# Ledger of designs, part 4: VHH binders against ENHANCER OF AG-4 protein 2 (HUA2)

Target 1, 142 residues: ENHANCER OF AG-4 protein 2 (HUA2), of Arabidopsis thaliana (Mouse-ear cress) (q9xer9r771to912)
Amino acid sequence: EAAISRDAFEGMLETLSRTRESIGRATRLAIDCAKYGLASEVVELLIRKLESESHFHRKVDLFFLVDSITQHSHSQKGIAGASYVPTVQAALPRLLGAAAPPGTGASDNRRKCLKVLKLWLERKVFPESLLRRYIDDIRASG
Short names: E, the ipSAE of ESMFold2; O, the ipSAE of OpenDDE; V2, 0.75 times the mean of E and O plus 0.25 times the DockQ between their complexes.

## First folded at step 1 (VHH)

Design b02 (framework vhh_etentamig_d1; at its last look DockQ between E and O 0.08; V2 from the best seeds 0.00; counts 0 for: pae E 9.6 > 2, placed apart)
Fold by OpenDDE, look of step 2:
Structure b02 (fold): chain B 142 residues (1-142), chain A 123 residues (1-123)
Amino acid sequence: as target 1 above (142 residues)
Amino acid sequence: EVQLLESGGGLVQPGGSLRLSCAASGFTFSDYAMSWVRQAPGKGPEWVSGISGSGDSTYYADSVKGRFTISRDNSKNTLYLQMNSLRAEDTAVYYCARDEYDFWSGYDAFDIRGQGTLVTVSS
């Protein structure tokens, strides 16, 4: 069952689109994976997908999924909240680096990632000092 | 034709209350999470509150938590925002928005919004 959930999630990443339905479905699968202790593996899959993605707009889609998983987990008291939030926090440098790489071509990506970080700041998803550092870094990269 | 029409804005004193409404048409209202966003003069848009399609989940920005209440009547295709204990910093144009992504998104993840209704909190 764990393997099935994991494979289903990975499959969803390949067909991910910037829609409520697609991101929502992928989020639900991620939450299911957490029930099987796969939160770290899920985040790693996301990072690898981001790092291998050649299309900037798809990187944004993937990062929006990260946002969805993170905020959904943050609002939950349980396995998902206890697993994804710290896992995503630890992986933020890689996630942001892949989602918003340097260069003029990724300016929109930086803008979108910045918006997500600001949301996380407002909603106290992660420590303020940590988020402000990443916000400043993204701004400096522009 | 998809439409969102806000109403209920006006002038109110600090500590006062106001109830905003948003009439939706042209789509299956209950299938979509809805949000309120606001924009104060000289500032960027700010996400205020969100509600799931069924209405079973509500979300609030920290700035309004405990003071504002979002609700919906799917039988009337209407979204509401009850605003209590209003403050000067709540002054803004308030927009009803249909979420393009899930309701956790509080940035530009809205595919449709109304023309807005002005809320002015002043003594």
Scores: ipSAE 0.025, ipTM 0.297, lowest interface PAE 5.3, mean pLDDT 88
Fold by ESMFold2, look of step 2:
Structure b02 (fold): chain B 142 residues (1-142), chain A 123 residues (1-123)
Amino acid sequence: as target 1 above (142 residues)
Amino acid sequence: EVQLLESGGGLVQPGGSLRLSCAASGFTFSDYAMSWVRQAPGKGPEWVSGISGSGDSTYYADSVKGRFTISRDNSKNTLYLQMNSLRAEDTAVYYCARDEYDFWSGYDAFDIRGQGTLVTVSS
């Protein structure tokens, strides 16, 4: 049930790659986890994986999964929309801090995360003033 | 059940034009970005063009910029691709796809697509 869904999602993260197929599978598992009220646990797991990840390209893969979960939840509505959208919004400082850190080694990370934030702005996924603040913060850290 | 049905393919001479359509059902069409993806014989899939759920933003692969135009009519649940100045290299099966992972560079994934419509460009 809940434990099975959480364990399946965690296992999928270990094999995550930057492909539609891989990100799509992990997204579906995350959406299923929301049915059991596990959205906060899924987001916390993603934060911890991002914070502990030493490879910058893996941080991008994980953030693209955050984007996929967020956009699917926003579009789908229902339980996933009601749980993931506000949960990801609250977690953005930690998610972005880990995925798009300052420094010359992570310039590609910041560029890719900015692209995601700009699309969230276009699609009105989160409040405009909040997204513009994060966009400005990442630009200033480069 | 989610369905995407492509149409409008055919045989056309180089320099000619075709307009592809994709009828969507089983989901809220306007909530999703959509893409066209093509697959030439013996090749892997190639992303061609994408459009946001509202239709306000459009994107194109370099190989088709200036020749192809993507559009959508959310009141008819239909995606379109106007293809002008067709070349032999455009010969492929064209699929419409629900773009689950945004149309910007760096995502080469697609999950939900139709059965495809064949475009043949030859003399």
Scores: ipSAE 0.007, ipTM 0.129, lowest interface PAE 9.6, mean pLDDT 83
Fold by ESMFold2-Fast, scan of step 1:
Structure b02 (fold): chain B 142 residues (1-142), chain A 123 residues (1-123)
Amino acid sequence: as target 1 above (142 residues)
Amino acid sequence: EVQLLESGGGLVQPGGSLRLSCAASGFTFSDYAMSWVRQAPGKGPEWVSGISGSGDSTYYADSVKGRFTISRDNSKNTLYLQMNSLRAEDTAVYYCARDEYDFWSGYDAFDIRGQGTLVTVSS
């Protein structure tokens, strides 16, 4: 069942869209994966997909999935919360580097990622000093 | 200002059909996936069906698969739900909503703007 959940999640990333339903379904699959100890593998799949994605709008979709998983896990305070919050925190440099790249073509990416980071700051999802540094870095890129 | 106006509901006998419409304004309709959400008496909101911005992809809740058809006309900014083989358990207020992730409200929140349209299935 663990392998089935992980394969279902990986497959979902290929057709992920910005819809509530698409992100919600992928989030539920990620939560199921955490129950089987696969949170680090899920985050690594997200990093690899983000780094290889050519379309900037899809990078935003993938980062919104990261947000969905992270916020749900933070509020849940269970196995998912224990697994995803620290795993995503460690992965933030790679996730943000791919989702909010420098350059004029990625202004929308940076704007949307900044909104997410500011919400994480407001909701105390990650340490304030860490989030403020990423916010400053992304602002400097545009 | 996003506005969504549902219409087409009414009283229908079991096995009958109804076609719902949703008129959208205040945003670029074709850029957004759209959903139908219903709320039955005494129950919470239930997602029914979704359609991509282009109309090329459609999705349905298991309870309505094979009976309901979602469609859209981007030139008219209108979303439709064709409901066939209606059952008593389909009785609900039907709402249309933009199907987009909002990191502020989360993935299970519905962007319900209108008053909905009441569908009553009874003999």
Scores: ipSAE 0.488, ipTM 0.819, lowest interface PAE 1.0, mean pLDDT 89
ESMFold2 (binder alone), look of step 2: mean pLDDT 81; pTM 0.822

Design b03 (framework vhh_etentamig_d1)
Fold by ESMFold2-Fast, scan of step 1:
Structure b03 (fold): chain B 142 residues (1-142), chain A 121 residues (1-121)
Amino acid sequence: as target 1 above (142 residues)
Amino acid sequence: EVQLLESGGGLVQPGGSLRLSCAASGFTFSSYEMSWVRQAPGKGPEWVSGISSSGSTIYYADSVKGRFTISRDNSKNTLYLQMNSLRAEDTAVYYCAKDEGWELLDYFDYRGQGTLVTVSS
């Protein structure tokens, strides 16, 4: 069942779109994976997919999925909240480096990632000092 | 108050074209990414296309890629959608939306009634 959930999540990333339906479905699969102790594997899959993705708009879709998983987990009591929030926090440099790369072609990526970081700051998802550092880093790279 | 007024819909034959417009007011249009969203009869909302605040970055849903063109005129506070090679499956009410990010995509900031596009033989 664990391997089935992981494979289903990995397959979902190939067809992920920026709709509530697509992101919601992928989020539910990620939450199910956490029940089997696979939160770190899920985050690593997201990092690898982000790093290998050639389309900048797809990188934003993937980062919006990271946001969905993170906020859903933050608002929940249970294993997903205990697993994803710290795992995503540790992965933020890699996730943001891939989702909001430097350069003129990635201006929209940086803007959208900044919106997510500001939302996380407002909702107290991660420590303020950490989020402000990443916000400053992304602004400096544009 | 944010207001979005969609226009340009109508009845068109398969293979035809339509140009939709969205007149925006009540916010600094040039500072926001804008999107087109549609809702077909009996279905949920589907994101169609998005355009950055400057107009330089553009995205399309796979179902419309190569057929639709999104554009904007910041001097007129207007968003456009040029729809070519229309298909029966494009029949929907089309809404323009102020893009606040993915969290609002199933509840877009679209304040108009939308504009109906009907593609039939």
Scores: ipSAE 0.015, ipTM 0.189, lowest interface PAE 6.9, mean pLDDT 84

Design b04 (framework vhh_5c3l_4)
Fold by ESMFold2-Fast, scan of step 1:
Structure b04 (fold): chain B 142 residues (1-142), chain A 122 residues (1-122)
Amino acid sequence: as target 1 above (142 residues)
Amino acid sequence: QVQLQESGGGLVQPGGSLRLSCAASGFTFSSYAMSWVRQAPGKGLEVVSDISGSGGSTTYADSVKGRFTISRDNAKNTLYLQMNSLKPEDTAVYYCAKEGDYYDSSGYPDYRGPGTQVTVSS
């Protein structure tokens, strides 16, 4: 059931940490949501959580989850499994704006988000020109 | 600050048993998977066992499967490794380790304790 899958993902999000185990379990729930056509709703939940999060280290945890979901989706190549790649691509300005904000207090966030963007570039997850633009934008705000 | 302190190592004869303990502090113990990692003289690090935050899931390296048992007591912030049927090749420094973050490039926890020496010889 779609509603049950969404609620399970939202609940997992509340206790998310940046450990491989935590991110792995949340990623599996996000993939289950995609089976019910909920990829856009999952990404909107992630955007909303990122934008409302007050702890900068938690923003990094959430962005690492975005990365995990995206790379898993990229590797699947099927309709259900590939749904997150275009959905995350469309959401990147909001996701990155929340995860890697400007200012001196967010230098660690920007460094960690840059690491993710560089991996996406290397692995051809998103168009090169798009990723290079975001990398340059984040570097300029530091 | 994450702090991990191992104890329980020592000298034991082949076929003997030892139980290692690790006292953890500085983080929410039950929220993190934990592992035991060892380093034999002149060799690299080997992850011998890991356990989920709840204790509901465990894995073991093929070299120790059936002989070692990992467990945890979340009320005491303590990790254990029960080592049975010890062999000379189990001789190593044993480290308690907190599972690293998502980008631990080593595939290894982000912090480990100072270690405890286990020597298996006659």
Scores: ipSAE 0.066, ipTM 0.422, lowest interface PAE 3.3, mean pLDDT 85

Design b05 (framework vhh_5c3l_4)
Fold by ESMFold2-Fast, scan of step 1:
Structure b05 (fold): chain B 142 residues (1-142), chain A 122 residues (1-122)
Amino acid sequence: as target 1 above (142 residues)
Amino acid sequence: QVQLQESGGGLVQPGGSLRLSCAASGFTFSDYYMSWVRQAPGKGLEVVSDISSSGSTITYADSVKGRFTISRDNAKNTLYLQMNSLKPEDTAVYYCARESDYGDYEGAFDIRGPGTQVTVSS
């Protein structure tokens, strides 16, 4: 089952879009993977996919999926939150480095990632000092 | 029927100013992040600025930071862009756009207006 869930999640990433339906399906699948102890593997897969993705709009789609998974887990305040919140927190430098690259061509990416970080700050998803540091880092790269 | 309609574009000298307006109808304007997007001749779309539903969170592209100011009036369902210190490189069609983050459609925006032409030339 675990293998099936992982393969399904990998397949979902190939056709991921930023529609509610697409993000929602991938989020549900990521939460199912956590039930089989695969949260860290799911996050590593997202890191690898983000780092290898050449299309900037696709990087945004993937980061929106990270946001969806993280907020869903945080809102449940249970096993799902315990699985993804600390793993995503540890992965933030790599996730943000890939999703919000420096340079003028990536201004949309940085803008979208900043919106997510500000929302996480408002909703207390991660420690305030950590989020403010990442917000400042992204601002400095523009 | 969801609609966005821009106005205020025109011809202006370098260093001049223009104020763009966007009238929104057919949806709850106060629920959405809104953006100004531009497209210069032969170029792709550039997001110039965005503003949160309440107006409390605003961002700008590095190319316009310090020169442009985005604002909104939720009572009038209107989005504004005040453009100061205009440069020839600001010449573009400017579009009002509703953001589609986790929206019904793929891409940065699910709805755009028809655009208003801004030409900065001497």
Scores: ipSAE 0.020, ipTM 0.201, lowest interface PAE 6.1, mean pLDDT 84

Design b06 (framework vhh_5c3l_4)
Fold by ESMFold2-Fast, scan of step 1:
Structure b06 (fold): chain B 142 residues (1-142), chain A 122 residues (1-122)
Amino acid sequence: as target 1 above (142 residues)
Amino acid sequence: QVQLQESGGGLVQPGGSLRLSCAASGFTFDDYAMSWVRQAPGKGLEVVSDINSGGGSTTYADSVKGRFTISRDNAKNTLYLQMNSLKPEDTAVYYCARDLEGYSYGDYFDYRGPGTQVTVSS
């Protein structure tokens, strides 16, 4: 059921770590949610978690999960690809605003998010003009 | 077999300079973006700088911007970090790292060298 899949994903975010195993497990849950038409809800959960997160290193972990979901979906071109690529694209201003905030305390966050954006640019995950605009915006905030 | 080997670390006074080198082997060096990462005693890993496969695009941590310069020589399979105006807070083990392809995990590298110690002290 949709509710069970949503709750499982939300619960996974509480224990998310920056390892292939942890991110891979959360990515699989996100893909399962897409089968129930919940891609927008999953992305909204990620936005809310990013915006409420107090630890900057945790914001990076969450953004790496966004990257994992996005790239996995882009490469597969299935239900997840049809759902997550456009949904994440629409959410990028909010995701990046939370993951890569301005100020000297967030310089590592901005650098890591820039690296993801450059990777997406190289792999043609999103339109080039859109990605270059976000790259310029983040560079200007540091 | 991928191998990365750093050199050029040492003891230097505040305000001094050091140049680190990383010799890469076992892969096509000019297919990969590369990074310098560091770890100070008791602290986590900090990515200092990265450079794209062609050498034309670089980024820096705010802590080192204006003081450090990353560069590469693809003909020699070598990565460099020129460190100027060194501060005591730059004291760390410095690692050469190859950026991960596919998914972006663990600061985007799938291999790093054994590291070279940089100590900035009077």
Scores: ipSAE 0.016, ipTM 0.163, lowest interface PAE 6.6, mean pLDDT 84

Design b07 (framework vhh_sonelokimab_d1)
Fold by ESMFold2-Fast, scan of step 1:
Structure b07 (fold): chain B 142 residues (1-142), chain A 122 residues (1-122)
Amino acid sequence: as target 1 above (142 residues)
Amino acid sequence: DVQLVESGGGLVQPGGSLRLSCAASGRTFSSYAVGWFRQAPGKEREFIGAISGSGGSTYYAVSEKGRFTISRDNSKNTLYLQMNSLRPEDTAVYYCAADSDYDILTGYEDYWGQGTLVTVSS
């Protein structure tokens, strides 16, 4: 059932940690949601969670989950899970705005998000011009 | 501060097995997430798998999950990659990498080895 997969993913976000186990479990749930055509809903849940999260380290955890989902989807090419690549691309301004906010106390967030963007650039996950723009924007906000 | 050195590469026949080692020098090896990447001729660097500092969690690229196993021995400061059922397309330079973020390996790791060549050919 689609509703069960969505609820399981949303619940997983409440206990998400930066471990490979935690991120891997949440990634598998996100891929399962894509099989029911819920990739846009999963990305919207991630955006809302990022925007409402008060702890900066938790924002990094959530963005690392975005990275995990995106790279799994990219490696699958044309499978149901591959729908996350275009969905995340469209959502990047909101995802990055929440995960790598400007100002004091967020330098670690920006540094870690830059690592992910550079990895995406190297692995050709998204268009080079788009990624370089976001890299420059984040650098300018620090 | 970590230095990484890969070993165990060589020529192996299709269907064969090979175990790679990555020796780490320096302190705090157990605080690093470590993993394996490879780069085949004319191809981009490909992620193979990663293991958390404690060794409690592993994460694999989907295509390698059944054939490759990653492990670590923190008492020996060593990372391993067990490769089974090798195919000619596994021919590549294999790199180990370590990242200062405890459980995350992002591909822009703080430390990289120099690589060890694995050739799968009859």
Scores: ipSAE 0.014, ipTM 0.232, lowest interface PAE 6.6, mean pLDDT 82

Design b08 (framework vhh_sonelokimab_d1)
Fold by ESMFold2-Fast, scan of step 1:
Structure b08 (fold): chain B 142 residues (1-142), chain A 124 residues (1-124)
Amino acid sequence: as target 1 above (142 residues)
Amino acid sequence: DVQLVESGGGLVQPGGSLRLSCAASGRTFSDYAVGWFRQAPGKEREFIGAISWSGGSTYYAVSEKGRFTISRDNSKNTLYLQMNSLRPEDTAVYYCAAEEYGSDWYSEREYDYWGQGTLVTVSS
């Protein structure tokens, strides 16, 4: 069921770590949610979790999950590929604003988000002009 | 966090071979892209090559292509550098470095964690 998949994904975010296994399992749940038309709900859960997260290292973990979901979706056929790429693109201002906040304490966050944006640029995941704009914005805030 | 310790350095004759090891402790090694760098006395640090977290992708500096091979064993939390046909100009302190998921591993400036280095001397 859709509700079960959504709840499983939300629960996974509470124990998310930067390990390949943790991010991989959460990515698989997100892809399963897309099969039930829940891509927008998954992205909204990620935005809310990022915005409420107090630990800056946890924000990076969550953004690496966004990267994993996005790149998996970009390489996939069917509804997952159709759903997450445009949904994440629309959510980028909110996702990046939460993951790479301004200020001295967030310099590591900005560096790591910049690395992901550069990777997306190299792999043509999103339009170049959009990614260049976000790269410039993050550089200006540090 | 991850800690890195290099080993296997020493004195070797020109034309010889060495295998360097880098042992990782702390967080799971398989979560990191890892690379090798070297620094000779009076010279800037030079990138040798890197390997992705899965071992599925490798990247080498042009100058090292063909003589050096990078590999990893995630079950042993160890990175290796196989060095063949060694030359006196390969004399340097060799460092391993680790970079987290999603990071650009082609640049020295992108690596988060560094070992202390192991000295390789190529001399008769």
Scores: ipSAE 0.036, ipTM 0.378, lowest interface PAE 5.6, mean pLDDT 82

Design b09 (framework vhh_sonelokimab_d1)
Fold by ESMFold2-Fast, scan of step 1:
Structure b09 (fold): chain B 142 residues (1-142), chain A 124 residues (1-124)
Amino acid sequence: as target 1 above (142 residues)
Amino acid sequence: DVQLVESGGGLVQPGGSLRLSCAASGFTFSSYAVGWFRQAPGKEREFIGAISGSGDSTYYAVSEKGRFTISRDNSKNTLYLQMNSLRPEDTAVYYCAADEYGLGSYDEREYDYWGQGTLVTVSS
């Protein structure tokens, strides 16, 4: 069910870690949510969690989940699989603002987010001009 | 010159054990999170485990829980992987990798430097 999938995803965010299995399980739930038309709700949950997270390492974990969902969606056939690409694109300013904040205390966050953005650029996940602008913005904030 | 050099690979029977080493040089080892990855012929590279620069935090792939142990000795600039209860499906080239100021990650894209690998063959 849609409600069950959404609740399962929200619960998964509370215990998310940087392990392959943790990210993979959460990604699978997000893809299932897209099949019920919940891609925007999933991205909003991710934004809210990122913005409320106080631990900088947890922000990176959440952004790696965004990356996993986005790349899975980009590689899939069909409308359900493709839902996250435009939804994440629209949310990038909020996602990146939370995951890669300015200031010296967040230098590791910015480096890790830059690695993801460069991979998205290489794999043509989002428009090149958009990604180059975000890369430049993050570099300038350090 | 930054280098990571793996050693300790070889042929081992099922149920056996091996300890892999990765010697680091040319950088401040304690500032890097370091990890182990492996790649079997014809398959994708997969994460095994990582350890923070201080050695205080370790991260494992769920599938490797209990059989493999990662550790480091910063005074020797060396990373270790203790592999127990080896199975034929553990046959792969094992790589060490270093992530500057990293926290230990499953994501190979985070790693700045890579070794050339050491072959582990589990067969009878």
Scores: ipSAE 0.015, ipTM 0.239, lowest interface PAE 6.9, mean pLDDT 84

